# Ledger of designs, part 484: VH-VL binders against o27280

Target 1, 266 residues: o27280
Amino acid sequence: MDSMNVPEVLEIKRIVEESESVKTFIFSWDFRREVRPGQFVMVWDFRDEKPMSVSLIDPVRSEIGISIRRVGEFTDRVHGLSEGDLLGIRGPYGRGFELMGRDILLVGGGIGMAPLAALADEATARGMRVDALVAARTADELLFLDRLEAAGVNISTCTDDGSCGFKGFAHERLLTLEENHDMAAVCGPEPMMFQVMRILDERDVPAQLSLERYMKCAVGICGQCCLDDTGFRVCAEGPVFWSQELSRVREFGRYRRDPAGRRVPW
Short names: E, the ipSAE of ESMFold2; O, the ipSAE of OpenDDE; V2, 0.75 times the mean of E and O plus 0.25 times the DockQ between their complexes.

## First folded at step 23 (VH-VL)

Design cg5 (framework fv_cemiplimab; at its last look DockQ between E and O 0.86; V2 from the best seeds 0.87)
Fold by OpenDDE, look of step 23:
Structure cg5 (fold): chain C 266 residues (1-266), chain A 118 residues (1-118), chain B 107 residues (1-107)
Amino acid sequence: as target 1 above (266 residues)
Amino acid sequence: EVQLLESGGVLVQPGGSLRLSCAASGFTFSDYGMTWVRQAPGKGLEWVSMISGSGEWIYFADSVEGRFTISRDNSKNTLYLQMNSLKGEDTAVYYCTRGDYSYPFDYWGQGTLVTVSS
Amino acid sequence: DIQMTQSPSSLSASVGDSITITCRASRKIGHYLNWYQQKPGKAPNLLIYEASTLQSGVPSRFSGSGSGTDFTLTIRTLQPEDFATYYCQQYLSTPYTFGPGTVVDFR
């Protein structure tokens, strides 16, 4: 079935506090509407609308989860909501992750772990071996560790301050891990993803990376999320891209565009 | 024409502090990450620190981590390196260069000499 | 950390000669290698990036090759202005590391 383009008003079934700044909002979901890890939905609080990755896909409980980091006015409002409150949800949209092989590496930074957590659940359910490199600035910002562990994921952590796991950045930690995988999925800050992609490229590991851009329509019409040179629309051709595709995107890891279309450096 | 001009290099005692500046011109400063590279007298090149265009992403060599701070003012097209707890081994010519994890170091300043000695 | 080595440490040559400098990484770094030239009292200049791509403005007598762990800088028909120190640099991962340098001087 095609993605729904009409917002559906859904009740927040449950809220999970993942960290001080991240909450997962859980909704009942009709799985006749297919959803894949890596896809996003547009969340509407009846004032504004923002794209959010799906972080939980549970066909058994007929639930999906959306993890939201508190970063601005919209997310401040959403974080003020309680169970039983309403949000508008439309989607899912975009291209999700494709699972290949038997061994998969997940590399996530901060809230970037949201779509990867959903991917981890699918991969482990399929009997794949999943290794996850979870990165954050500090230990208290590491996300989904208990969930990943419960799923049977082999977790490696790194923090900028060394408060948990490897002291350093994801690409630095990755370099110390010698094992190869059949594929990798990467999501997080673009400076992280850019450098991680190089290592994966050197290792000849097929990699998929999820980008974040300002998305207005989510249906490939408005062009707000169009990537320079290539014309790729993050909402349509992405947000998940293969490394080969991103290698053609000059702005990747270097800059993005704000809602006004202005270039903003990373 | 791209130009980078370092300043601030002087003689300082061990344990002292010093701030270097690098004035950039001839390009959109914020579009590029910037890097400090140093060279001890008669020695090779050593990567010191890197800062992204926005200043939010910062990297340090282990040898200077915790002692040096890198920053930038995009409104002034200026890169800074705050050096604290200086040691004799920090004696070097310090170069600012245009480049980061996504660009090679394609332009360099003339360098500024920092001498740490009692 | 990725360690970089160069060979030779120094070499003497004459104008018109063809010389080769080798750089080796302690681990595979793909093509993520740059070459720099530095003259006494001057800042380094970028010569080659991505192991084999010539920087704009650099004479075609300079060429780079290699991938993985072994890389080569070749200078054909050495000119007087080519006498300098040459450095390789990996940018696969931080910390970025330079080779120790190769001094090319007059025979």
Scores: ipSAE 0.913, ipTM 0.951, lowest interface PAE 0.6, mean pLDDT 96
Fold by ESMFold2, look of step 23:
Structure cg5 (fold): chain C 266 residues (1-266), chain A 118 residues (1-118), chain B 107 residues (1-107)
Amino acid sequence: as target 1 above (266 residues)
Amino acid sequence: EVQLLESGGVLVQPGGSLRLSCAASGFTFSDYGMTWVRQAPGKGLEWVSMISGSGEWIYFADSVEGRFTISRDNSKNTLYLQMNSLKGEDTAVYYCTRGDYSYPFDYWGQGTLVTVSS
Amino acid sequence: DIQMTQSPSSLSASVGDSITITCRASRKIGHYLNWYQQKPGKAPNLLIYEASTLQSGVPSRFSGSGSGTDFTLTIRTLQPEDFATYYCQQYLSTPYTFGPGTVVDFR
């Protein structure tokens, strides 16, 4: 019997305000339940349950951090919580990132930097050279810059409005960056990831991309997170996919499905 | 059958403004990104602007950025191009086409002529 | 911006000829290239996407090839309806760009 499938009620130990819209909630964590960068947890506020990325994996302090962007009713309620309040957590779930080679490129958009920050910590601890392209709509939404810099990551930035760094989209900035990486890890808005994947494909850089889809069970039985044409389940075969796997997925970059099964455009 | 119909092209003086419309039918409009492409008389095609199905992802050619705005009304199946600070070089037939970063431009309207002249 | 060029700028051909049109990008664009046909007084239409994939309904006498920076469009057994201007277009990255066009005149 796997205790990861049973929700555990945990106390919020610490809250870090990463931006006006993003908070990291930190919990004590028993690392007998292993957590890998790119895996997710289901966060339960006693009314609803949503998948959230793990952004901090700290076995030394016995802590995990879960970064949550305020985007709707559920996340509004969670953002209203304080240290000492309770949340249910089950997991981790899904396939995490695999590190390879010596030189890694991270490309993150908005909250997508959360799992990449965890990956950056692991990569630098292994002695890898880490370059990160951090993208957001505005300067005040660029996440984890100080943490990445302290870890020795080489940072490039872009903002849609030009308020910090390169003015433009991540794929446009990427064209101007060095082409010498052994792998890339990408997480962010799916239109960003789709366009970034083209450039990485042209450069022959092995890429892993983390997708977001609606989830109910998170253990692969309900079918809510399935990708058209392939039957890949984001909660089981993903959320991290190789770019070659995604090249066969018709919906990637184009649409997703809501809980009722309706096609929703990006 | 997929149909795209542009309208609004007229003679406008330099420095003026104009709004083009593209009426879409025969497909689920909100499922597709849309693009404006223009063609000056006797010249080649120039990509102008794209907008995603939801309207959240918008792109411009350098030649029009800051002067043109693209939008869509999915409840009316209509794509718009607001053109401000018009110049002689903006004189062209403007085509509405279905597609964005995620699809090639597979269906095109007949075009609407914009003339910028004093 | 990724610049696109085409050669020749124009050509004349007869029914039954095999013709080729070339397209070059200012940087590597992989296979991220489309071809369009535009007949006089008409809107363009899509012929080929992903450098070599024929759009549905396009006659098999059309083919595309190439990768990286150099691409070709080939029309075998030219027909009267192939009188048109042909454009390549990169879609590796925004801003998207078209080639200047190649006019195919029926001799």
Scores: ipSAE 0.819, ipTM 0.920, lowest interface PAE 0.9, mean pLDDT 91
ESMFold2 (binder alone), look of step 23: mean pLDDT 93; pTM 0.944

Design cg6 (framework fv_cemiplimab; at its last look DockQ between E and O 0.89; V2 from the best seeds 0.86)
Fold by ESMFold2, look of step 23:
Structure cg6 (fold): chain C 266 residues (1-266), chain A 118 residues (1-118), chain B 107 residues (1-107)
Amino acid sequence: as target 1 above (266 residues)
Amino acid sequence: EVQLLESGGVLVQPGGSLRLSCAASGFTFSDYGMTWVRQAPGKGLEWVSMISGSGEWIYFADSVKGRFTISRDNSKNTLYLQMNSLKGEDTAVYYCTRGDYSYPFDYWGQGTLVTVSS
Amino acid sequence: DIQMTQSPSSLSASVGDSITITCRASRKISHYLNWYQQKPGKAPNLLIYEASTLQSGVPSRFSGSGSGTDFTLTIRTLQPEDFATYYCQQYLSTPYTFGPGTVVDFR
C-alpha cells in the first residue's frame, strides 16, 4: 500500500526532445508525494526497471519530467514510446539537494544536468543567483541551455572537442570562473565530479555531488548500491552526498562495482 | 612486485614519429590509470599525459596536445605513447608511472631516452 | 597553467642536519600537492601526497606541511641516502605541473 514501493502506471503526457540522445518524458503527478531536486524514480517499461533523473518538478501544473538518455536496450525501448503510452513510476527515492545561501554554482556533465535543471528552477524561484557550468563531449550534447537561460541562470559551457564554449574539461573551465558562491551542486561523470570537487574544496565552497551506482531495490534493502568502505547506500543516504562525506569514500572517482561485485575502473 | 618497463626510445629526426611502450606486471593493470612523465637531460620533471584504467579518460600537457596520443591494451598489460611531429624540445627520458587524476604516481619505470636530432 | 617554484634551487648539507625545502604555487591549490625524491640516474620516488601524508615505507624523518600556495618539505637528521633532488607537484587541475627541483648535495 506504500505508493513509494509500488509502481504507479502513468500516461506519458508530453515528450520533449532535449537532444538527439536525450528525451524528457512528462507525467501528471500528485504532489502529496513530494519530489525534491536530486531525488530519482524507478522507471518500469513492463520488462525492466531503471533509475532515472527527475529534471522537472512543477507543482503548479502538477507535472514531473524525467530525462532519459538513450544508452542501451531499455532506454531505446522507452525512447520509442509516444505520448499516451504507459510507464510505471515508483518513488521518489534518495536524498535530494539542499539549497543554502544566495549564490549557487551548478556543474553538470551530460545527462547530469537533468537534476541540476530542476534545482536551478527552485533556486531562481527563491531569488537566488545561479551560475551554471554545462559540460558535454560535443555541442550537440549540451542540455537545457535555453531552459536555464529563460530561468535567469548565468551559463558557461565547455565541450571536450571545443565545438561550443571552452575546449576542455569542466574542472579546467571552472578554474577561470568567478569564485564567490555559497554552495555548489555537481552531477555528471564521476571522473569529472572528482576533479571538480578538488577545485570546490580549494575555494571552501560547500558542495553536494550526485553519484550513480547500480541499483536493484532502490529502498536500501538489497545492498547493491553500497560504497566502499563507508557502507553508504547510494539509493538511501544518497544519491546526493556532501563533498566532506565523499572525501572518505575510497571508491569515489576511482572505480565502481558491476552487478557481480567486480571492480570496474573509470 | 610492481614492475614497469619502458621501451622504444631511439634517435629520431625532427618531424618524425615514434611509439613508446610500457610493459606492466605485478598488479591488476586495468584497475589503475597510467601516466607518462618526461625529463629533458639535466632538467626537471614534466607531466606529459595520463589515461584512466578503462582508457576512457585521457589528458595531455599543452606542449604535446594534438601531436601525442596515449593508449593502453589491458589484455597485454601495456601502455603506449604515440609521438608525432617530434621537435627538439621533446628530447627527454620518458618515464611510465602508475597513477592518474585519482592516484598519486607511486611506481615508476626506469625510463627510455628519446632524442630528436638530425 | 599552475606554475610551481621551489627554494632553494640547491643546498649543501651534512649527514645529521635538518633541512627545509619550500614550494610555492602560482595560485591556491589547497593541499593538492605531492613530493618526489629522485637520485641521480634513477626514476623519481613518491615521498608525500596530499601535502603531508607520508607514502608507505617513507621514513618518519620526512615531513610535509603547508596549504594554499606555500608548502614545506622537512628532512630531519639527514641520512646518506637523502642526498637527491626533490620535486613538488600540484594536482589541483590538469595540466599537472612539477616544481623545478631542489638539489640536496653533500657539503
Scores: ipSAE 0.808, ipTM 0.912, lowest interface PAE 1.0, mean pLDDT 91
Fold by OpenDDE, look of step 23:
Structure cg6 (fold): chain C 266 residues (1-266), chain A 118 residues (1-118), chain B 107 residues (1-107)
Amino acid sequence: as target 1 above (266 residues)
Amino acid sequence: EVQLLESGGVLVQPGGSLRLSCAASGFTFSDYGMTWVRQAPGKGLEWVSMISGSGEWIYFADSVKGRFTISRDNSKNTLYLQMNSLKGEDTAVYYCTRGDYSYPFDYWGQGTLVTVSS
Amino acid sequence: DIQMTQSPSSLSASVGDSITITCRASRKISHYLNWYQQKPGKAPNLLIYEASTLQSGVPSRFSGSGSGTDFTLTIRTLQPEDFATYYCQQYLSTPYTFGPGTVVDFR
């Protein structure tokens, strides 16, 4: 069954408060519509529409979860919703993560842990060994720790202020971890991902990274999420890219474009 | 032509404070992260701090963490380094350079001398 | 932190000579290494980035090579203006660290 481009109005089944600024909204899902970790959906609150990563995929309960960070007007409205309220969901869209090997490393920062949490569930279900480096500014912003632990993930934390785990940034912590993995999945602030990618490259670890760009159509038509030089559309060719693909993307880690197409630095 | 011009370097007593400025021209300032590198007299180069184009991403050397603050005003094309609780070992020529985690340090200012002495 | 070392600390050479400076990282840093030249009383200048790519405007007599932990800067047919101090710098991870420098002076 192909993804529908018409939003389906779904009832919020459950809301999980992940942190002060992050909530996970859970919906009933017909799994005849396939969804993969790393893919995103367009969330419509009947006023505006925003792309959001899928953070939970539960075929047993026939549920998906979307984790949303409170960052602006749209997300403020969504965070004001309650269980039983309605949202429009269309998708899923984009290229998700591909699992390979036996040992996988997840490196996530802030809300970037959302798609990685879903990936962790799939990987552990497949019997893979999963190590996760979870980064945030402070301890209270670390996401999905209990969920990851329950799944059997080996967690390493780092915080900018040292309030939990390693004091410093994800790439700094990663450098202190000497073990290699068969593959890595990375999602978070782009400056973090850029630097993490270098370390993984040095270690010859195949890496997939999930990018965030302004996406309007989600179907590769409008070009709003087109990456300079390559012409890669984040919504179509991504949002998950291999490191070798991103190595060709000059803007990666350096700048992005806002809704008006204006270049904005990180 | 890319130009970077540091200023603010003076003699200060230990425990004192000082703010350095770096005026940039000849390029789109906000497109680049900026970095401070210092060099003690007769010594080598030491990375001090880095700030991304937006100013949201900041890094410090351990030797200056908690004492130095890096900032920028993109509307003025100016980079700043606020130095507090200065120590003798902070005595150095301070260079501003264009570059960050994604670009080499391809352009440098002439440097400004900070001397910390009683 | 990644420690950088250089050898030799200093060397004397004559105009026309070919010289090689070595830089070593305490751990593998792939090709994430830059070379800088600094003359007395002046700011450093970028010579080589990504271990082997010549910076625009830099004479072709300069070349960089190496990967992993060992890197070299070679100056062929040394010119009078090449007498200076040379630094390597890793940018794999913060804090970015420089080598201690190599002084190239007149024989």
Scores: ipSAE 0.899, ipTM 0.942, lowest interface PAE 0.6, mean pLDDT 95
ESMFold2 (binder alone), look of step 23: mean pLDDT 93; pTM 0.946

Design cg7 (framework fv_cemiplimab; at its last look DockQ between E and O 0.94; V2 from the best seeds 0.88)
Fold by ESMFold2, look of step 23:
Structure cg7 (fold): chain C 266 residues (1-266), chain A 118 residues (1-118), chain B 107 residues (1-107)
Amino acid sequence: as target 1 above (266 residues)
Amino acid sequence: EVQLLESGGVLVQPGGSLRLSCAASGFTFSDYGMTWVRQAPGKGLEWVSMITGSGEWIYFAPSVKGRFTISRDNSKNTLYLQMNSLKGEDTAVYYCTRGDYSYPFDYWGQGTLVTVSS
Amino acid sequence: DIQMTQSPSSLSASVGDSITITCRASRKIGHYLNWYQQKPGKAPNLLIYEASTLQSGVPSRFSGSGSGTDFTLTIRTLQPEDFATYYCQQYLSTPYTFGPGTVVDFR
């Protein structure tokens, strides 16, 4: 991809309140620019630009949706926007999820359910059986449950505080669930993903996991999204990686780097 | 040289509270998760709790969940275990060790004895 | 919870012997198993992680093998300093659990 790609300014067509802290912003989209579940876009608010996962891919209505959790200054500003307001979008970028087999497990934590909701729509449209483990800190933060149910997804839930479903972490709930799937797709907090990956490895379930790292160019030139020791670029070779690829990545599950290159623990 | 030193183990009555400390040196403390493991006199090892390097992810054994709190102060290179509602079965030597879900427990302190007796 | 058992609970051996200690998990845990050594009156020490990988500084007479539910720790050419209790520990999932220990007595 061209590193000088300029954001296209798009009107916010609709805003969906997914939770107290998460909104989905829906835009018209020309699907000659193909979008796959697990790819991301760079969202520009005319001041700063951040990568965001695509949560809705609707070629019939010519719409994409981008789900954004309020976590800081940029996302606070974006959450303050209304329908009709403008945002810049460039992309999509990165490698999306690859579907295989007939039975897929989705494991999502918090906002990590966003790309998995898009994947669930594609998997069910292909006639696959889809099981989803949806995790959050509290019941109010469980995302996309109605949408997943409407798509025919078999849902299990867990919450840290036990307010809905299993009380505990995603990997603890997963240990007690059915062990046979053709593949899994995982997205959420990296400590969750690391521990989930361990269980999937024990089960010999091929797994794809979506990583988040600091990005600047999004096209693989600036090196800001590189993973230690391997040189994998999250924006180019990822953000979706096979578990076998991640087994070679020393930093996965253990630390990340800030924009200054300093090691930051999980 | 990696060193871990527990302190705070004393005799406490049932229902009481106690805070253990673990002073760390010889490594970048914030880069590593930390774990408490206990051993009742003459018994085996029991995993108690662990905390990641940032302090953001925390895990407990069922036997202590809801009664114990784990924390760390990375500016002081210190790990803490706050123990509330103590029971006789909490009597043990408490070890701090370096490691969490992502690393094995490679360095251990010499332990501090907690005795819960009326 | 994943329960861990060990066999034997104790054994006696002579210097130069080859011994094996077995560890069994109540469910498959893949290769997510560690071994620890604890000498009398001391803290535990990590010997082996990932079922078979020796920790740095551990003598090559120690080895680990197994996967799934059944694991072994082997000590070849037993030395006087190997008098200790040995624990296995699963780390597939929280809560982490240790085996009950195997006491190796130097005859």
Scores: ipSAE 0.789, ipTM 0.908, lowest interface PAE 1.1, mean pLDDT 91
Fold by OpenDDE, look of step 23:
Structure cg7 (fold): chain C 266 residues (1-266), chain A 118 residues (1-118), chain B 107 residues (1-107)
Amino acid sequence: as target 1 above (266 residues)
Amino acid sequence: EVQLLESGGVLVQPGGSLRLSCAASGFTFSDYGMTWVRQAPGKGLEWVSMITGSGEWIYFAPSVKGRFTISRDNSKNTLYLQMNSLKGEDTAVYYCTRGDYSYPFDYWGQGTLVTVSS
Amino acid sequence: DIQMTQSPSSLSASVGDSITITCRASRKIGHYLNWYQQKPGKAPNLLIYEASTLQSGVPSRFSGSGSGTDFTLTIRTLQPEDFATYYCQQYLSTPYTFGPGTVVDFR
């Protein structure tokens, strides 16, 4: 089924406070419209529109969840909403994660854990063994730990300040973990993802990584999310890419483009 | 031509503080992460700290973590290293180099000597 | 942390000689290794990156090889300006670490 291109006005069914800065907004969803972990939706608050990853896919309850981090004006407005309030949702869009093998490694940083949490649910439901490396700057920014644990995920935490788990960065912690995974899924800040990808490459672990870029149309037309050199559109060919694909993307881990098209370093 | 020029290296007492600067020219400074590498007299090279182009991502060697701070001013094309609680083992020539996790250290400054002694 | 070692610590050679320096990592680091040259009183210069790619401007007599844990820098037909200290450096993971260096001096 093709993704819906018309925004649907949906009522916020439930709000989960994941952390001080992250909320998950839950909506009723008609699962005749397929949605996969790693895909994103465009969220419209009737003033502005932003792409957001799907963090919860629950066919049993006929619900999806969108986790949003408070980072600017749009997200400030959204975070001010209550249950029963309305948002426009269109999508899902983009290429999601593909599950392979029996043992999967998830490496997430901050809000990057959003799509990975959804992937974890699917993987565990399929009977896969899931190891998750959850990274954040501080303990209070670690996301979805209880949810992952409840799903049977083997969790390893990493914090920059050492307030929880390994003191250091995700790629540093990764070196100390087992190497026997069939595939890996990675999402978070690109400096993290770049360095994690390097380690996974050395280990010959197939890896999928989810990129974040400014996306306007979400349908591969406007070109705002086009990656240099390759011409990959994050909204169409991504946001999930294989490591082999990203190895061809010069800007990956080095810079991105803002809404004006200006290069912004990481 | 890419040029890096370190400054600020002086004699300081143990427990003291010092700030090093590295002036960059010949390239778009903000496009590159920058790194500090030091070399004790007659010794090898030691990675000290790294900062991305925007300055948002910072890394330290365990030996200096908690004591050193790395920063940059892209408007001035300058890299900084604030060194606090200096120890004798911090005595070294400090090099600034262009490069980070995504690029090798392809250009280096001449270095500036920091001497920590009572 | 990933430990780097080099062998030999020093070697003496003559102009025209072919020499080989070895670098070893305490764990597999793929091809994420760089080689640097440093002359007395000077800053290091990048020679080889990604284990085997020659840096622009570096003479072709320099070559790098290896993967995993063992790496080699070879200098064919040693020139007078090649007498220096050579360092390997891993960049698989922070903290980045250098080998102890290999001094190449006159015989």
Scores: ipSAE 0.938, ipTM 0.966, lowest interface PAE 0.5, mean pLDDT 96
ESMFold2 (binder alone), look of step 23: mean pLDDT 93; pTM 0.951

